VH-VL binders against c7peq0. Designs and how they scored, part 50

Target 1, 252 residues: c7peq0
Amino acid sequence: MHNKIYNSFIDRKAKGIKSFAVLIDPDKVNPADIADLAAKCTAAKVDYIFLGGSLVITNHLDECVQQFKTLCDIPVVLFPGSPSQVSRYADALLYLSVISGRNPELLIGQHVLSAPAVKKSGLEVISTGYVLIDGGAPTTVSYISNTTPIPSDKDDIAMCTAMAGEMLGMKVVFMDAGSGARKPITESMISRVASQVSAPIIVGGGIRDAEKAYLNCKAGADIIVVGNAIEKETSLIKEMADAVHAAAPVLK
Short names: E, the ipSAE of ESMFold2; O, the ipSAE of OpenDDE; V2, 0.75 times the mean of E and O plus 0.25 times the DockQ between their complexes.

## First folded at step 18 (VH-VL; framework fv_olinvacimab)

Design c24 (at its last look DockQ between E and O 0.88; V2 from the best seeds 0.89)
Fold by OpenDDE, look of step 18:
Structure c24 (fold): chain C 252 residues (1-252), chain A 120 residues (1-120), chain B 107 residues (1-107)
Amino acid sequence: as target 1 above (252 residues)
Amino acid sequence: QMQLVQSGAEVKKPGASVKLSCKASGYTFTDYYMHWVRQAPGQRLEWMGRIMPYSGDTYYNEKFKSRVTITVDKSASTAYMELSSLRSEDTAVYYCARGVEWSGAYFDYWGQGTLVTVSS
Amino acid sequence: NFMLTQPPSVSVSPGKTARITCGGNNIGDKHVHWYQQRPGQAPVLVMYYDSKRPSGIPERFSGSNSGNTATLTISGVEAGDEADYYCQVWDVSSGHVFGTGTKVTVL
């Protein structure tokens, strides 16, 4: 029961199926627009709704989760900027450790503090190695955490980081260029990481079109996450989803 | 002002190779995809492939994948397209075209084109 | 292979409206871009993401896309609008695909 979402990740990956996730910030989304967004996601056969923001500004998380759960059948996965951003109404929580950085608070400190609440929530918890890649612009995460992202051209560092995360028992690797990223993660870097990691690989940040989404999948991404581009142009949901769903992984 | 300046016309024999250049100016070369598109006389535009100069990642039309190689020289802000095993049907005007910033969706600036003639 | 089909030619009188269609299977689920190519010149982007105009393109140019047909509309056609027009999309099977092109003639 508590592995339903994770099992979906690994099952789809094993089958070579690529997944598309729409990222929604509860603090930015207009509640009046959620119905339309949910409809578009459903029509596009979006695989996951990722909910989360870098900042804890409002307590709208529960409401947002419940609204999506009511309006569509798409699994809602929490993608929090902080381990404290928890809603018991979601289907799962990506429990993120920023393994690309060297901030002990983001590695384990905040997790210790949030652990009781997370446990109490009853949520499926998916241990996630979060790998922040330089997107050419300061991200909220990098700013708040004072962490230095992995340079965009250092494929080996990203690879080793992801490998370490997996060997430490993290179930999912999330490569992220960050919210508002100028530079998306390169296909070469994704390929390098995918060649050495068996865990599901989530890729996000700076993805602006169907081609990039598709090629990231071809490079080895299992789940593509898009937020900003869709916020600006919701009509991209269908095109990107179709591209991702049509993609197949590169033979290893 | 942004501009793409391409190399001059080429005349080649069947079976030969041609390497065209496209020099970019007026923008950050590494942040925009560079595409190559050709047009045979009286025919429609045909996309050949593209490169992301920043990473060197390439994406090719399957039709040309075995014969085309796209590269860049970042220091010179120049993209190159090499087409091998030339055929008469490769006679066309070849364009380089800039993609939008970090997106391959469409082409917002075009070079002046380079005529390549393949004849025995 | 994904294909885009355009009428080979459209004739229009000055001041009238020209409509150029671009047909493709479920093209409405894609974003369509349009290029103008005058004789002997390189293509110029005139519409992107179905209905957005680049800077410098007059408001008399508009675009729409739904179902199986995208349309570039040129209202108040001028002599300078005489050109070939190409639609373009991205497809997983083909990459970037251009339409067959439409020659617009101003009578």
Scores: ipSAE 0.919, ipTM 0.962, lowest interface PAE 0.5, mean pLDDT 94
Fold by ESMFold2, look of step 18:
Structure c24 (fold): chain C 252 residues (1-252), chain A 120 residues (1-120), chain B 107 residues (1-107)
Amino acid sequence: as target 1 above (252 residues)
Amino acid sequence: QMQLVQSGAEVKKPGASVKLSCKASGYTFTDYYMHWVRQAPGQRLEWMGRIMPYSGDTYYNEKFKSRVTITVDKSASTAYMELSSLRSEDTAVYYCARGVEWSGAYFDYWGQGTLVTVSS
Amino acid sequence: NFMLTQPPSVSVSPGKTARITCGGNNIGDKHVHWYQQRPGQAPVLVMYYDSKRPSGIPERFSGSNSGNTATLTISGVEAGDEADYYCQVWDVSSGHVFGTGTKVTVL
């Protein structure tokens, strides 16, 4: 089935069902711990596993994807540090354009170079407008990308950036405070973006507790992605997943 | 040294409003959630709501949502809680309590409490 | 509405172990935090995220959480441990919820 993962994003958004994604960095995860992590994600009914980050060594990516696909049925979605970092074993690829930045290589340049290989990979490719928000400290993404994040209190800039991305054809908006973020994206900013964008909205970076995950959903996020907090405390997987799923309307 | 200093005791009549203050010092006020928690005599602690001072984002216990308003003055490093339509059941000690940096999951520091008495 | 139930009191001799339970439906899926409150004083955090000890809290305080029960354990109980103890979680229904409270009496 073509566009299976993207269709799940839009179908769940249309139903008001919120999704929880666990972000795993292949360079940081201990292979011996992947079985436990997959089991916890399965038990918590995690909706997606996002693999990748700003700085990923690609040969570990294939192995990590294959382990998760063997150990659970949760869709594995690539969240690569560059457009060329792919694994054919994954279910989909977030093909990220850093639309918040003014670096032409991250807007389109690297995509021109990687597109033939991405096409040949056979992956479902999801056009994603990546909006980097200031997380209160320099992040790997802001340093590597040589871009200035949108200031965390400039809701209108984030909203206009996401609107423009959607109008230019982006299928998904990914608002991210970045790995290593000290502070998460404000509910006010999420709400402002959600008021003007129909595309599914992914929100990540700096989310430390179930309350924030829940309130981000209430503000208009469709998919909550958490990495760092779960890396430190895997028992958060169940509580955060429950909180995100509870933000959906009660169906009778 | 971190301090949360609350306003003094209040005596109010039923139907009135009360506005309590909580002045913070010794830390970056805008990086921490500020919660309000009350305790009626001999009863458990009861969470009322909280604010993120940086953004002004609020989150209230549904029990109080129609009567409580939490605000901040960032320049004065002060949080406020206003409770309207007071009744005798609102007689309690009201605490402000700080979350941890950019997380409100638990309360790592508490003000001294303010007694509000609602009596005819 | 998520409910947290604690025994109303626990009596313990000095040097023995006090166990304070906090019951809630599937509380093991949540993270439990514990507060000590002496009469006329504000609460003090003594345990967070089930089993993590804040700086300044003696190592004889420990915690666990599984299934429907979280437990705060105080080994080597001292007279200074006499206080009310409250558990707390977050839940979507009511936000932050505190337990009914347990008065620990050191005899």
Scores: ipSAE 0.858, ipTM 0.934, lowest interface PAE 0.8, mean pLDDT 91
ESMFold2 (binder alone), look of step 18: mean pLDDT 94; pTM 0.952

Design c25 (at its last fold request DockQ between E and O 0.96; V2 from the best seeds 0.91)
Fold by OpenDDE, fold request of step 19:
Structure c25 (fold): chain C 252 residues (1-252), chain A 120 residues (1-120), chain B 107 residues (1-107)
Amino acid sequence: as target 1 above (252 residues)
Amino acid sequence: QMQLVQSGAEVKKPGASVKLSCKASGYTFTEYYMHWVRQAPGQRLEWMGRIQPYSGDTYYNEKFKSRVTITVDKSASTAYMELSSLRSEDTAVYYCARGVEWSGAYFDYWGQGTLVTVSS
Amino acid sequence: NFMLTQPPSVSVSPGKTARITCGGNNIGDKHVHWYQQRPGQAPVLVMYYDSKRPSGIPERFSGSNSGNTATLTISGVEAGDEADYYCQVWDVSSGHVFGTGTKVTVL
């Protein structure tokens, strides 16, 4: 059970199945919102609910996770802004190391501090290489991380970064333009990374429509994460989910 | 002021190629998809493909994928559409159309159109 | 191959309401956009994401989408509304797809 979520990533990837994840900030939703989102996600057959925010209060996080777990059967995966944002009620935690930057605290420092709590939580921990890509403007992630993102046109840097993460034993690569990103990650960059990485590739940030979600999958993304667009237009969930589920990857 | 200005009318023989241009102004060219849509006389609009000018990433209608090439010159804020192996059925008005910012959902601005006539 | 079907024509008297339908399988699960095309002119966006109006489009224009039918409604029809109207969606099988078009005639 400790690797259930990760195994699902690997299994789906191996089968060429693309996955759609809805990103929800627990600080931006109330119980009514959660009920609505749970229903829409279920109806759209959303594969994962990613739960994360910039500054999450533990109690609020727990409540949010529990509400989703009560209202739907979709796995809840923590996507924290900090390694300390943990809820034992979630199905898994993406343990993010910001490998695109050179901040020791985001590479390992914060992990050392959070490690006891994470271990005590009993959560499935998925070591994740977080690759921050320039989204055209400062985003929440860039402010929080205080790291320089990889330029959006430097595919080789992104590729090498992801490769390094994988070779260091990180199980998942998360390419992110950041919450509220103007510029989504290009298909060319995704393709470049996917050509050299065997680990599941999660792509998020700045995705606004079904076409982009679909084409990111075609480029090599295994999991598409959408938050901001859905916050503005929840009716996009079904359309994007359908697009992702209909997608096939390029040959690696 | 936002404008999409297309090249002039073309007359081609069957089997030839045509390359149309669409010059954009009044906005950041690289941040919006450029689509190409055609309309045969008395027919509905037909989407051909699009390009993301920043990355050069393209997406084509499968119907045209083998014959259409969409490119951009970022320095000139100009998009191009080349259609090869022309046939009489390709006679149509061809439009360039801007997508919304970093999205391909819909088309918010259109060029004036370019008539391409294919006849023997 | 995803298809959108529109009635070929709609006739309406000035001041009355015109309703233009766009049919497609589970179109309610997609976002529909609408374009107006006057004779000899390029299309103009008049509705996006089912019911949102672009700047410059009057409130007389409204949109809805559910089930298998999207509808563009034009209230208080004016002579200038005479045009062809096209619905549009995105589909994984076809890319961007336009409807067959509806000619609105103001009597």
Scores: ipSAE 0.925, ipTM 0.964, lowest interface PAE 0.5, mean pLDDT 94
Fold by ESMFold2, fold request of step 19:
Structure c25 (fold): chain C 252 residues (1-252), chain A 120 residues (1-120), chain B 107 residues (1-107)
Amino acid sequence: as target 1 above (252 residues)
Amino acid sequence: QMQLVQSGAEVKKPGASVKLSCKASGYTFTEYYMHWVRQAPGQRLEWMGRIQPYSGDTYYNEKFKSRVTITVDKSASTAYMELSSLRSEDTAVYYCARGVEWSGAYFDYWGQGTLVTVSS
Amino acid sequence: NFMLTQPPSVSVSPGKTARITCGGNNIGDKHVHWYQQRPGQAPVLVMYYDSKRPSGIPERFSGSNSGNTATLTISGVEAGDEADYYCQVWDVSSGHVFGTGTKVTVL
């Protein structure tokens, strides 16, 4: 069926079911470890594998996607840092516009150039408004995107940015403190955005423990994505997944 | 050099409130969660709640949620815990305890404790 | 509510090994942290994330966690190890949960 991955986002949100995504950087993951990682994600009932990074300088993307698709049934969703991060073997593509920034190339310019190849790929394309929040230090994404993150205490700016993105046709909002963030996005900011946006909300960056994953869900996040903490400690996969799946929804 | 210095012992009557303080020094106060944990005589430690001092985001043990308020004064690097409607069962040593940088999973440094006695 | 159960006491001779257990339903899916508390003193962190030692804790302290049981192991016990020991996890039901406590006596 068309829009299978996007429909899973909205169906789960409508049911109040929170989702856990593991972010894997194909440049960082050791191919020999993918089988163990896929097994741990399957055992923990991880809902999505997000695959990508802000800078992918190797050509391992296709191989990494195919390994996960062979080793487990978890949907693989591309989280690209550039147009070159497209693999036809994935289940869907988060087609990100950096709506928090004022860089026209990240807003629409790269999309104009990449759209024919993206369409030819046959991937499910998910329109995603990407909202970069200050993570307490420069991150790879803030540097290579040449954008100023929204300050971490400016809840109204984040809320208005997400509202505008949704009104302009973005189907998903992705609030991200960035890979390598020192601090995660505040529960206050998540709650402010969630109160005004109907689209599924993905939250990532700087999430280090199950308590924060749970509280982000309570604040109104629909999908929690974790990368760095799991790279350091894969035993966190089960505990974080359990916390996310146990979370109560924010009333909408 | 890191210190968590708590306010002195208090004696209260049932029905009163108590507000305890915990002054931090030797680290960046706003980057670490501050927790409150109590211990009744001869009993286990019991977590009451915590605050993230930068954001003011709080998270409380459901048991205490209706009676406890945790706040901070960032300029004084001081956390506070107020417990209302005191009962004799609230007699305990109350600790402040620091989490780790941007994570509250465990408590890597503890204050000296404050004894609160509630008696008629 | 998530419950953590510890034996009330463990007696051990100097130089021997003390094993302190912390029982909880599927505790192996969580990360366990351990605290030492001497009489009249504040707790001190001695183990975190099941098996990691904070700075200043000797290598004779070790930890494990699987199934329904986490264990703090103190090899070569010394008189200074005599204290109460508490395990702790996070759980959705009530937040941070401490175990019932174990008094280690070095005889």
Scores: ipSAE 0.869, ipTM 0.939, lowest interface PAE 0.7, mean pLDDT 91
ESMFold2, look of step 18: ipSAE 0.865; ipTM 0.937
ESMFold2 (binder alone), look of step 18: mean pLDDT 93; pTM 0.952
OpenDDE, look of step 18: ipSAE 0.911; ipTM 0.956
ESMFold2, fold request of step 19: ipSAE 0.861, 0.853; ipTM 0.935, 0.932
ESMFold2 (binder alone), fold request of step 19: mean pLDDT 93, 93, 93; pTM 0.953, 0.951, 0.951
OpenDDE, fold request of step 19: ipSAE 0.924, 0.777; ipTM 0.963, 0.897

